VH-VL binders against q9h9l3. Designs and how they scored, part 9

Target 1, 176 residues: q9h9l3
Amino acid sequence: PRKMVAIDCEMVGTGPKGHVSSLARCSIVNYNGDVLYDEYILPPCHIVDYRTRWSGIRKQHMVNATPFKIARGQILKILTGKIVVGHAIHNDFKALQYFHPKSLTRDTSHIPPLNRKADCPENATMSLKHLTKKLLNRDIQVGKSGHSSVEDAQATMELYKLVEVEWEEHLARNPP
Below, E stands for the ipSAE of ESMFold2; O stands for the ipSAE of OpenDDE; V2 stands for 0.75 times the mean of E and O plus 0.25 times the DockQ between their complexes.

## First folded at step 1 (VH-VL)

Design A4i (framework fv_amlenetug; at its last look DockQ between E and O 0.03; V2 from the best seeds 0.00; counts 0 for: pae E 15.5 > 2, placed apart)
Fold by ESMFold2, look of step 5:
Structure A4i (fold): chain C 176 residues (1-176), chain A 119 residues (1-119), chain B 108 residues (1-108)
Amino acid sequence: as target 1 above (176 residues)
Amino acid sequence: EVQLLESGGGLVQTGGSLRLSCAASGFTFSNYAMTWVRQAPGKGLEWVSAISYSGDYTDYADSVKGRFTISRDNSQNTLYLQMNSLRAEDTAVYYCAKEKYYWSGFDYWGQGTLVTVSS
Amino acid sequence: EIVLTQSPGTLSLSPGERATLSCRASQSVSDNYLAWYQQKPGQAPRLLIYGASTRATGIPDRFSGSGSGTDFTLTISRLEPEDFAVYYCQQYYSSPETFGQGTKVEIK
């Protein structure tokens, strides 16, 4: 049986007008929610917009941040061979310049049974904040200090566990 | 080969200022974070300040915060430390240091430059 | 900040003996962020070990590092005349980065 991890990333704006999303923090937790990785990451390009309201990233975080190339190697070593759970996880993989095998990827923003438990339309794209409040009775991403990628990764794992048996059986019958 | 050469040390009175320089060669300076580490005579090593590869991010030890300013000029391959409001406890050999990458430890050090602060 | 306490302060040994140097952190440090340096009088420090256990390029295999969490060890399996120096541990896990106070390895 394959091990499972959850990942969440925070991005800052690089490139013209800060429109390119570049990785600035990554958190990975195991099945029990224990932190396996949590680092600030220095993008290879100049940061134009820290996006602090959402990212929680400030200038001081970048002084000792792990350079992107090194962080990517560390992160991919953790992800290899594992089922990776995330929320809107395509954005995280794009920021890592990496795409995990679909058969080993679980995206809590697109799991119909999870939406059903939250009394949401089966095909709707629900925010992590919404699902966490409805199904776990927790508020995440509170205030103006930005998101916590540790908190978000832990919430993502707990949400997946609510539907894990049903969804893994579905995927076995319907390979991606 | 990688070389780091500090300069600008000397004797200065308490309350005075000095600017240290570190000339870098043998590598692409603009790709690497840089660090100042100091060592008081007969004492151990103390981390002082670090600056990111672009110069956009800096950090300081509490003992120097507000008095020292780290900076870099990537077009001149030079790292700087502006030292203001100097105190006797700032007396040390100051080294510039470089990591190959963030977590690999300091694999290159300069020869150091001595700063002596007298009352 | 994370305080590193090295033990002993001075280690008096003969060539050929095994040296064991300890570094204790006030808080847990991931072993990926612990380094050891050697320093001789009038010289800059030399990186020996990083990531708690990885030898830097050109460091002989008589130097080894181990440990995790709060307790780390540098071992020199058989002291050579050139190994009598001061040794520092460093954490670069959190800012401010910190060094231990040093262990002097001297000839008995």
Scores: ipSAE 0.000, ipTM 0.478, lowest interface PAE 15.5, mean pLDDT 87
Fold by OpenDDE, look of step 5:
Order: C-alpha cells, then structure tokens, then sequence
Structure A4i (fold): chain C 176 residues (1-176), chain A 119 residues (1-119), chain B 108 residues (1-108)
C-alpha cells in the first residue's frame, strides 16, 4: 500500500491558439487518499487558454505557481519506484513529459473488471465522473469552477481499490 | 486565500477547561491534516496535537495526553482542541496549523489565540 | 523523541551578508523530513523549507536548505532587512514532532 499512489493533473493551453496542453496543477495521493502533493505549476510558455471551466485554473493561481522544471522534479521523486494509479493517465504523463513504467502503471480507464462492476462495456472508455458516480455514489467535477485534481485523484484510487485484488492477479498472470 | 482563525482562548484557572476552535477557509479543509502548535510567552514552538484529514487518526504530545482532545468537523471547516485539567505550563499562544501535505510541515498558520492558566 | 538542537543561539549579521544556521538531530531523520520556519515578533511562523531542501511557495531563492541524517542547514545567501527574525527547524519524521529551540538572526 505504501508503494501505491494516485495522480491527477490539470492542464492549460499554451502555444498558438492554446492548442498545446501544459501542466498547470498536479495532485498526488497515497493509498489512503492522503494528499502527498498538490501544487499549481507554471508552464514554461505563456498561457493562452486557462481552460478554467474544466481545469479550474485561473490566472491568480499562477502568481506563485511552481515552475515546471522544479515541479517535475518533485513529482518524479514521488512517483519513482511506486505503482502509479490514474485515469486516462497517459495524458498526465504526457503533460509531465515523463512516462512511468507500464508494469507499474494502473489506468482506471482501461480496467475491464472495473467497467463490468459499473455495468459498462468492458472495453469501453468510461469517464472518471461516471465510474465514480456509479460505483462510489459520489459526484465529482460538479459546477462551473472546474475539476479538483485532489478529488479526482482520490476517486481514482478508491475506484482502483474496488478491483485491486482481481486486477493485480490478472496482471501477475498477464504481465504487460 | 487560505485563512485560519483561532478562537476560544482566554483566562482560566488551574484545573479548568477550555475549548479552542479554528475556522478554516480558502482551501479544501477535509483534504488536509491539521495540527495545534503552542508557544509559551518568550519561548519556542511546541507541537501539541495533530489529526488526519478524515479524523481517523489523532496524536498528542506526552505533555497533554489524557488531558487534551483534538477533533474536527469537516462539514463546518472547523478544528477543535478540548483542553481539560489545565496547568500553568499550558499557558501559551495556540496556533492552528495546516499541513502542507500528509505529515509534511505546516504551510499556513493562524494568528493564534492566547490561553492563560492561573492559580 | 528526536531532539533538535539549533546553533548558534544568536547570529548577528549585517544586511548583504551570508547567514548559515545549523540544526542537529539527536538521531537520524529519515527521508529528510525536516522543515524550517521564520517567525517575526508578534507574528505566526512562516514555512520556508520542507523536505530539508524544498522551498515553500513564494519563498525567495536566497533561502536554501540542505543536509541529511542528523545535520541540516538553512542558508540565507544575502540577508535582506526583512530577514532578521527567529528561525526554527522541525522534524516530522516521527512522533512526537519536535522543533528546535530557535536561532535569532539579528542586525549587527
């Protein structure tokens, strides 16, 4: 349990027309849902679109935000050697410009037993919000203020715990 | 903006009781462990008690074990410290402190509330 | 409990000078679970460094933390007038969490 963490990142738009997704917040929780990391992060390029409705990021959050290079170092230090749980986690890793070993990665958007438990097609990609509502009877990502990466990370961890035993056994028999 | 506002301090006699409150705002209170730290007049800082984000775990300094009780109401964004059997050496400014992360030091502090215990 | 001993008790320096503050632990503090705080008269403490070497948000880069095991150091590369205060180290590796007795940085 101590070697398992869940991560969720929020991104803003940079580059021409804001089409480049840049890391602007990262939250990491442990197996019990305790917050290990939660920082606003300053992208190296000018922010064109805060994507506030989704990201929850506002200009005021960037005033004292941690520079990307520093934040990346901090985050990688936490993730190294651990099993990392996330939802559609490839997006988070892309934003971090870092890819965790596949054998140590758990993506709740690609766990068939989890979808089955939620009465969803096993091979479908379901949203974190939908799975959380269905399996945890909890509403996340509500309102117009954007997502909470801490809440999303906690929800992701809790979802994974529902299928942890079964999925870990499956992975042991079918290593990536 | 993160704000922590302590209240409930005052003058109390030895052996008396007092309940401190800390009203939190500007952050998701239920996500973070909280701690009470005290400072006697002209002295250094002393860790008193801590509580996990969910309230499932509590911890106390030996100097206050059995006398003080830390608790929280996450629905009210409030931290409490029930202090019983107060002693003169409990006289101090009591600070409410927010954990930065899980047991990782305190990134925000209230302005403190003064507790004076006299005979 | 882990006892933290800070030295010197008082450090008298002028603006622009380098300040080096020491915090020694009675036993090893694993994973560098060590923080530094600044406190000015009549104010609450302010977090400067956590994890022994990571600056808290908004802390100027003239503040730096280093060390491991039992020996930790806070360095202020060039003292500003607003840096004259009392500094505390804290370990949060084991219960009870403990603070050093503090070092006062005063103007010479």
Amino acid sequence: as target 1 above (176 residues)
Amino acid sequence: EVQLLESGGGLVQTGGSLRLSCAASGFTFSNYAMTWVRQAPGKGLEWVSAISYSGDYTDYADSVKGRFTISRDNSQNTLYLQMNSLRAEDTAVYYCAKEKYYWSGFDYWGQGTLVTVSS
Amino acid sequence: EIVLTQSPGTLSLSPGERATLSCRASQSVSDNYLAWYQQKPGQAPRLLIYGASTRATGIPDRFSGSGSGTDFTLTISRLEPEDFAVYYCQQYYSSPETFGQGTKVEIK
Scores: ipSAE 0.494, ipTM 0.849, lowest interface PAE 1.0, mean pLDDT 94
Fold by ESMFold2-Fast, scan of step 1:
Structure A4i (fold): chain C 176 residues (1-176), chain A 119 residues (1-119), chain B 108 residues (1-108)
Amino acid sequence: as target 1 above (176 residues)
Amino acid sequence: EVQLLESGGGLVQTGGSLRLSCAASGFTFSNYAMTWVRQAPGKGLEWVSAISYSGDYTDYADSVKGRFTISRDNSQNTLYLQMNSLRAEDTAVYYCAKEKYYWSGFDYWGQGTLVTVSS
Amino acid sequence: EIVLTQSPGTLSLSPGERATLSCRASQSVSDNYLAWYQQKPGQAPRLLIYGASTRATGIPDRFSGSGSGTDFTLTISRLEPEDFAVYYCQQYYSSPETFGQGTKVEIK
């Protein structure tokens, strides 16, 4: 059985001026960091801005990408009933048009003990890159060709493991 | 193209040891869990062992636990299976296989390498 | 461990006919972590279906998977000459991963 997974999504810009964030890639890893899912996803709307510097998405990735409706079904089957870890995970769930229970959601951008370990203000929203370098001594999102959502999901799971015992105890005492 | 090439099979005596290798190319080897599956002559498929993308987690079939060790070298894109205390029932073609996703089925397989164990 | 039992052991059919292959699990395979493979003599297995019903890349749409819990089915809607082979189901829900014993689809 699988109990906990980490997710990272890449979004492209759709809609007027590319201001709408639409899902274009999703990576999911298990507790050990093994890839459970990693697919390029074709948005149902015209892509205005690939946001390649950050997303790593290029036109070539869209040629045989999985249509959004099908990819969403596959992803939700993996997430349902599991504890889902992410960084600023609200954005991922929004792109998936999905509601995941707060009691089963862990957002590494909003875990005060994690910021404390990184010598950062507890209520600040720190980037995944900063926390990973500070706490794991690992450089992610290197270069200008875009991020690896697999790498980001793996780093996110490792960050959560640093505070897992403390944070799960906190949540048991203070249910969301 | 994705390619998996097994090597190291051969004839060994009962109680002997053998090391299998699987050279991977055409994909980012370090991102995927890998597995060994065997097939005895004229029989069906039997899962033997799996290893996570990092090599930190391994799993084994009860029949080989304590005798076989799976490992990987991500810098060389190579998967290994060290087989010790071999028995006649270990005689099989051994396949290296790539998991499409961890625990999701095997999307690419090598050609297999034959291991024959006799007295 | 979860034991997978395939039936029938052998299907003797002609090209153009529908093949229905069964795979029954001794325990529930949750989340549909069930795959189907095709194997021809002297060749490695080929992934056909994973997640009980998702067709692998490059697999013709005449192949379909269905089922949940303990009962799973692989259907080949209209057999082509190249489809005569041995088919295996596999569960990856519970360790150890296990395969069924196989169903041989042969020419009548």
Scores: ipSAE 0.007, ipTM 0.563, lowest interface PAE 10.8, mean pLDDT 87
OpenDDE, second read of step 2: ipSAE 0.419; ipTM 0.831
ESMFold2 (binder alone), look of step 5: mean pLDDT 91; pTM 0.936

Design A4j (framework fv_amlenetug; at its last look DockQ between E and O 0.08; V2 from the best seeds 0.00; counts 0 for: pae E 14.0 > 2, placed apart)
Fold by ESMFold2, look of step 5:
Structure A4j (fold): chain C 176 residues (1-176), chain A 120 residues (1-120), chain B 108 residues (1-108)
Amino acid sequence: as target 1 above (176 residues)
Amino acid sequence: EVQLLESGGGLVQTGGSLRLSCAASGFTFSNYAMTWVRQAPGKGLEWVSAISYSGDYTDYADSVKGRFTISRDNSQNTLYLQMNSLRAEDTAVYYCAKARIAVAGPFDYWGQGTLVTVSS
Amino acid sequence: EIVLTQSPGTLSLSPGERATLSCRASQSVSDNYLAWYQQKPGQAPRLLIYGASTRATGIPDRFSGSGSGTDFTLTISRLEPEDFAVYYCQQYYSSPETFGQGTKVEIK
């Protein structure tokens, strides 16, 4: 009954020595994997390290990027009232300066039935790349040109669907 | 070794019904979407219907909506296609195909196909 | 519905030549959701490429895929005798999933 979306973000380094992770791209897909949002986002602070090898973000992407405050408003309107799926999703919410209700949050890095399907320890934190390879026979994050947040959001939704019925029932019996 | 074995094809009159089965082995059937793809003699491939790993999501080509029903039995590792109100244009080889993921293509394994011939 | 149009309809080449097959989508397709298949007479299709550019298991490296948005290409760098077949592109980005009409690669 509830509408469901998946989110993935790419971050760049800001602050001293580039140690602060700031949002520079966000992608949101619906249940069927259709892209609802995909924007480059200009952090409010000076970018110290684009982290391009992992983020895929380059200086040219920032020229016409949506300012963080505006992008955050757009993103939160999409997330409001929905079940939001992500992988290690606390990092995405931290970059958005936002905490979604726990009852509406699904984190594929913390779903024991998903780990069991992958022949992984129930409580281990597995990477998106590893789970996607094991369970979907799909190679994501290939090469050294950085991650695609669209690709990653779509993979995250597909992984959740593998355990959706079981996990939604579990959460109904065991509210977070 | 992944195997998909279609059965249930044959000759049927227009307006008739036929039920295709696809027996799956060599993989965890309940993890993957399944599909039917057909190919009329001398023609290209036409996507007919797909069903998600759990069976909760089904979809159909417009040409078969309302006449065909896809289903699966995950306990028996079997995919089905119930075909009703058959027409001459439904004549084709029907392939069972396994998707690489839980809800959509691409299709990494295909059966040998079963021929359905619809005549008046 | 996303219509895929393949060109050329027939490609007549000799063994050892490079084949370039085109697939054009009526709407943009996310790069990760385009596949290519090979079909020989009397056989089921075989998956060659998925995600526009990723080779399926067991597919020789002479097959490569590229493209994005609406324009996609399958390249066979040096045709072998077993490569003469019909090739289909397929999108699995949105339902209904669709195939192109096929490109026949035949011996000149």
Scores: ipSAE 0.007, ipTM 0.493, lowest interface PAE 14.0, mean pLDDT 88
Fold by ESMFold2-Fast, scan of step 1:
Structure A4j (fold): chain C 176 residues (1-176), chain A 120 residues (1-120), chain B 108 residues (1-108)
Amino acid sequence: as target 1 above (176 residues)
Amino acid sequence: EVQLLESGGGLVQTGGSLRLSCAASGFTFSNYAMTWVRQAPGKGLEWVSAISYSGDYTDYADSVKGRFTISRDNSQNTLYLQMNSLRAEDTAVYYCAKARIAVAGPFDYWGQGTLVTVSS
Amino acid sequence: EIVLTQSPGTLSLSPGERATLSCRASQSVSDNYLAWYQQKPGQAPRLLIYGASTRATGIPDRFSGSGSGTDFTLTISRLEPEDFAVYYCQQYYSSPETFGQGTKVEIK
């Protein structure tokens, strides 16, 4: 059992012309990929653009969705004190209006050894889809129904596990 | 093209030890997780152990935990299974298999297996 | 651990018939992390299906997988002589990875 989780959030467009990204789904998995949390979340603002092609969110999902403030509390209780893995995870934390300690954060879009294994420049920001295809030989985010945040969180944990020992050793020697 | 060749199987006494090897070729060995799966005579498949592409993470079935050790040498493209404190119920054909992905998952290539017989 | 139960244990059919094999999980296998393998006597297993429904490279289209959650099915639409074998399901969602007990497809 590891005190490590992976997170992936889906956002919808709110505000003028749907330009603001608001949390609409969050999935959290444990080290083994088991789902700890997966809920549709109702933004406090009017949804202008569901961004369904990417988010997978539809109006029907909002009917029984957990209100943002309640969902945020539930999510933060799961994340607090744990190592949290994500891909471009700053976007997830921004949508949650939350700060997670950098020492406990692992961003698979900014781990040089992971890019090296994918034959990509170490300092490039590669998409989750690209890294998963290159390193796991698996296609995610396929089809017209939008992304599965559960699938994305699971893929993110699997990617991290490829470099976990090496990266944790690096962080122990070079604290952030 | 892709080939996995097991060796090291044989007859061993209860309480004894054996080390199995699997020589890999035809793919970039260091990029994939590897696994050992066994099959007792006339029985089904049982997952035994897995090792990550780097060798830094290992996992074991409860039935072998503490007795078996999986390891790999990426410079030699070889997978190993050190088997200690062998029991009669460890008698099986042991298959080396390549994960389809860099972490353990569906196994897309298998060796032909090596028979391990444990007797008194 | 997730226990996979396959049924029937033995399926006796003639060439040209449709085979339907079931695999039931003791708990939900999320994201369809379920695979199917074929094994012939004296041979290593061969991957047929992964992700519950994706055919592996080189596998004929008469093989198809379906299902989600706890109930999964392998279908062989029209049995060929070479399809008489033992079939295993496997979940790779949760550690430890587990296999079903197998379904033997034999000639009637």
Scores: ipSAE 0.000, ipTM 0.455, lowest interface PAE 19.1, mean pLDDT 86
Fold by OpenDDE, look of step 5:
Structure A4j (fold): chain C 176 residues (1-176), chain A 120 residues (1-120), chain B 108 residues (1-108)
Amino acid sequence: as target 1 above (176 residues)
Amino acid sequence: EVQLLESGGGLVQTGGSLRLSCAASGFTFSNYAMTWVRQAPGKGLEWVSAISYSGDYTDYADSVKGRFTISRDNSQNTLYLQMNSLRAEDTAVYYCAKARIAVAGPFDYWGQGTLVTVSS
Amino acid sequence: EIVLTQSPGTLSLSPGERATLSCRASQSVSDNYLAWYQQKPGQAPRLLIYGASTRATGIPDRFSGSGSGTDFTLTISRLEPEDFAVYYCQQYYSSPETFGQGTKVEIK
């Protein structure tokens, strides 16, 4: 079995004027799209902006949210040793304050073959929503309730699977 | 239907070794953490060891650390507990328990347990 | 480690009565990481409540969990004959995971 997981995080705004992006939800799925982890996470600092329109996070979600340090530990236990797939994943890792080895990281926002398949410029950064629509004919991040990190993680994994063979071969020839 | 079936328990002398197995069925074994919990005769529950869904993370109670090894074979849907240097205080019913998630409890399903008796 | 202390040790009640079981933690435990189990003689434990207040699948609504911080409570609103058993609380907030010593609910 492939030791591959996909991750998607939602962030809220903390710090002065809410400009600091803090982890508020993390979802992790396996290769088959099964949810391994999906938790609301309580940032260590006061939330100034829930960014609900985008994050889907509301105040009620933080009532019993998992403290950041605890959640981070749990998430790291899941990610360690795995190939981690994400979209613009550097943002997730930044919010998580954890950086996975580059050799074990797959960012669907930076996979030229994926863009090519979607009739997009290979070196452009396309949104997850756009790629998902073009390649999977699926609409994600619709409505006004904000993103679903589970949905996004699943879509990310499905997108990667479309180019997995080609991209893994490329990486083998061109290790980061 | 979720089923957990422990085996491998029995009588063993102090200092001896025993390997427990837990055969799992009725769920996607590889998606969930698994745990061993033991219960000495007439006593309460004691968390012994846990292993993450993938097997890449393991954890142990101080009372068994260095002596017990938890492992799993996801291709066989089986959980193991290698017990070395057994002591009298290790005498207990050992339960295999399924976690609700990939890395932690709670335990939503339990086996019926297997008895380990350590004697001098 | 987080020590969970349950009280009372034994609770003697009659069917139909309300049972209130306490679990106190030596340090604060997130609500999401406190569970309750039921164990009948000769049987394996059964999950009743997790996340301090969420009933496990198939658990009757007469069972409820509450609490936060260091103090948690399991309530059985109306005891049924089959509810007489030993109840354990458990934290999985930090390693090692730990159980309370148990509360025996026995028939008066």
Scores: ipSAE 0.489, ipTM 0.843, lowest interface PAE 0.9, mean pLDDT 94
OpenDDE, second read of step 2: ipSAE 0.401; ipTM 0.819
ESMFold2 (binder alone), look of step 5: mean pLDDT 93; pTM 0.948

Design A4k (framework fv_amlenetug)
Fold by ESMFold2-Fast, scan of step 1:
Structure A4k (fold): chain C 176 residues (1-176), chain A 119 residues (1-119), chain B 108 residues (1-108)
Amino acid sequence: as target 1 above (176 residues)
Amino acid sequence: EVQLLESGGGLVQTGGSLRLSCAASGFTFSNYAMTWVRQAPGKGLEWVSAISYSGDYTDYADSVKGRFTISRDNSQNTLYLQMNSLRAEDTAVYYCAKQGYYRDAFDIWGQGTLVTVSS
Amino acid sequence: EIVLTQSPGTLSLSPGERATLSCRASQSVSDNYLAWYQQKPGQAPRLLIYGASTRATGIPDRFSGSGSGTDFTLTISRLEPEDFAVYYCQQYYSSPETFGQGTKVEIK
């Protein structure tokens, strides 16, 4: 395993009007796509909206879910000191209530060479599904049970690997 | 005041295209999934398409897959539905609705925009 | 696809009477992911009930939902003039989301 992981989180709606996004599942994979962490996570607040079509989260998943405080500790232990790859990863870090160093963060929604390979404008924010179909010729986020955060994390890592050499060289010349 | 306002409906020939827009106001648009639901004249409700809060995930009814594309611009608080290869059976009032607040129930609806597809 | 069947198709009642509307699912709607909507002519649908039994914000207490599994009911305890409308049930347990065909509550 390299010192590089990919993460994808699923959020449910909590708060007075269900508008707050709270962590309900987190998947972390290593460089080769092997699962390092995959747990359903119980938010500390009442779930108003499961957002099931996209999150894949249902009430039944909460029965044996890991409490947020415990899950957060486990997740941060895995992420600390590693290069963390994600897609629109600021949303995942916000749900984790966590700051990860910019120099160790790779966001596949903000990598111009990746968009260029996909024949998309370099500064556009393209969906994970679109980039994965265009560059890996693979359909993700299909089916009736919502999205798999494991599948999304694996796709994100594979996308990053397509531009890794080029992008790491760019970052060395242009430190964030 | 929370509201959704659709536009872009009209008369179009079979095989033609239309782009519908839905302008959102009074809530944080980027925090909610959005959906399109249609209703043919004198008929019931049919779910058409949905998009996640970020725009990263979309879903479509089988009847529109490959012909319709849902998208959103969170900076403009606007939802879109691009409709291509229109058929007579696509004639309906198209409603924009906010999803997610009530456990994926559709809690806020626009007034609808009429799309008429004829030969 | 889960098919929702509403009955009766039409209820002809007078103001002050009780209305009882039924919605039956072809498969179990787990976790009570069932909603009820009201639609008046020329207007958009309005959410009344979600989670089978929870009233949406601003909905009068004369509206109540009950049921689980495959059998669901919307009850209007005392019809007011503004309650004469078409009512739809909807499941959001399984994609695609599906609606019942509607029950029209009309004045006698």
Scores: ipSAE 0.006, ipTM 0.502, lowest interface PAE 13.0, mean pLDDT 86
Fold by OpenDDE, second read of step 2:
Formats: sequence, C-alpha cells, structure tokens
Structure A4k (fold): chain C 176 residues (1-176), chain A 119 residues (1-119), chain B 108 residues (1-108)
Amino acid sequence: as target 1 above (176 residues)
Amino acid sequence: EVQLLESGGGLVQTGGSLRLSCAASGFTFSNYAMTWVRQAPGKGLEWVSAISYSGDYTDYADSVKGRFTISRDNSQNTLYLQMNSLRAEDTAVYYCAKQGYYRDAFDIWGQGTLVTVSS
Amino acid sequence: EIVLTQSPGTLSLSPGERATLSCRASQSVSDNYLAWYQQKPGQAPRLLIYGASTRATGIPDRFSGSGSGTDFTLTISRLEPEDFAVYYCQQYYSSPETFGQGTKVEIK
C-alpha cells in the first residue's frame, strides 16, 4: 500500500490589493502525525497582506523563509507517489502551483461518510475546526495568533483515519 | 443467537502453514468488518488482522505482515486467516471478532482456536 | 502505534469493594474509540464498555467507563464474585489497533 501524508498550507496576500494567495508556510505530516516538513516560504512577489489573523504569518517569519521555488521542489519530492490528505486541499495545491493526481488525493472537506459521522449534512462543506471538535473532541485554531499548519495537518490526518477503511473501499469501487 | 466459531487450529512446525476459519451466524455477516485477535499462553491480547465488510480492504499487524492473509466468503458467512511461514511466537489462541461499519469495538467474539508452532 | 499502559498490574479486593482500573495512552485517543473488555480464565473476552463510557448490551450498571485524551478509567462500583477476572483496554482510533497489557482483579 502507498504511504500516506497530510498537508496544510498557509497563504499570504500578494499582488494588487493583496488578493493573490501566495504560499507562506507548508506543513506535511505522516500517518502517525510526525512532521516531515514544516517551513516558512518566501513568495516571489511582495507581500501586501500577511493575513496574520488567519495565517499566523508575520513579517519576522519571512526573514529566513525558504524561497518559493526551492520550497516547492522540496515539497513535491515528498508528495510524489504518496496519497495526500488535506482539507479543502485544492487551495493548497493552487498555492503550490501543483496538482496531485486525483486518484491519490483525499480531501476531508468532501468525504460524505466523514460528515455523516459528525452528524452533518453529507454534501455540506464543513470546516476543519468544526469536524475536529465534533469527531476528535479537540480544539484547533484557537486564539488570535492564527492557524498552525502542523496542527491542522495532524488534525486532517486524524479525521481521515476515522473513515479510512470505508472511504478507501468506496474509492476502490468507484475510482476517480 | 449471534455467534462466531473458530476452527483449523492445531500443531504445526516452524515454517509451516495453517488456515483458520471462523463461521458466523445470527447476524448479517456481509455488513460487518471482521478481525482476528490472538493471545499467547498466559499473555495479553494482540490485534492481528482486519478486513472490511466486502473484503476489499485489509490491514495487518507488522508482526504478521507478509506472512498472514485475511479473507472472507460472504456467501458462506465465513472468515479466514491463512498463516504462512509460522514462527514459535505465533503460538496463541486465535479469536475472530465482529466489528461495526467503521472502526469499532469488538462486540462479538468466538471461543478461539489454539495454534501451536513447534520447532 | 498507540501504546496503552494499564495500572495496576494486579488489584486485590474483596467482594463489595470498589475497583478502579487505569488505562493510559501514549498519545491522545478520541473518546469514541476506547473500549474495555473482561476476560475470565478459559473464556473469550467480553466487551464491557465502548466509546470510553458506553456500556455494551447486557452489561450491569456497576461497570462504568470514563476519561478522555490519554487517561481512561474503568470503574466497578461494587465487586461481585463473578467480576474477578482480567480486564483489557483497547483503542481502535488508529491502526494498528492495540490493547493494554491487562489488569488482573483478584479476590483478596
């Protein structure tokens, strides 16, 4: 069986008015929640909005941040050949300017059995925070310091593990 | 009444093979994941292997991975465990246990079948 | 893997007394994925508690489970003669599923 990793990225605002989401931090954990990668990343363009309230990114984090091109190479090397788990993961891949094969992607924001388990509508898009609280009885993204991508990646992996058997079986019967 | 009945245990030499069976009755077998749990003499319980309701998904403990194969025949209401390359440390009572749709506790257990591996 | 450590190894008590058994996990386990089993000599294990605190069908109310995170407890409020046995905790939160090493409740 293929190895599984979970990914979570934080983005800052670049471009005019800061409307472009640029990768500023990426965290990758293995099946056990061990951190495989966790780096601050320097966007190629000037940061207009750090979005600190949500991203947790501050100017000081960019002082020794890894240039985007280098970081992207490192991250892709880790992801290649893996089953990649994430929450609303299309945003992460967009920020990375990379798209993982659909057959090897697991998005916890679009897993009906996971929502069912959390007593949520199967076709609704629930937040990572809500699902984590409901199913793991754990609080994430607490406070005003912004998100922790490591924490979010770990939570995402743990959530997926709750429905892994059923979902992998479903995917096997219904390959994307 | 819901019950599980293991069979196929016995004495086998190191490096040998053995196939265990677990006959299920009293419930819709094809709706539930099944698991093998073993217990060495005088020791605790050890999870060995699990299989999904349809048989499409299987999982193994590292201690048996590559040597044991779990399978099921839903038309016969039977769970199997093919054990190859047996070792002395595989000596144990082997229980089959019923789970739920998701990962769940084992609400039904068989009485177990003894496997003894001798050198 | 998640390692479950039970304590004490042996608990010597008299009928009518309260028994408190501990199960500690090496990492956090969701409450919904912790179970307790009872095993008597020569018998298969029997499910007592699942989801950390829910009694299985047919289990007397003298058995109760509690706890969260890494610390879980099985309580027998008033020991009956038939309650002297070995008790195991189990997590089914993460693969591989794992059991504690067991606590033996014996008659004093």
Scores: ipSAE 0.000, ipTM 0.560, lowest interface PAE 11.3, mean pLDDT 91

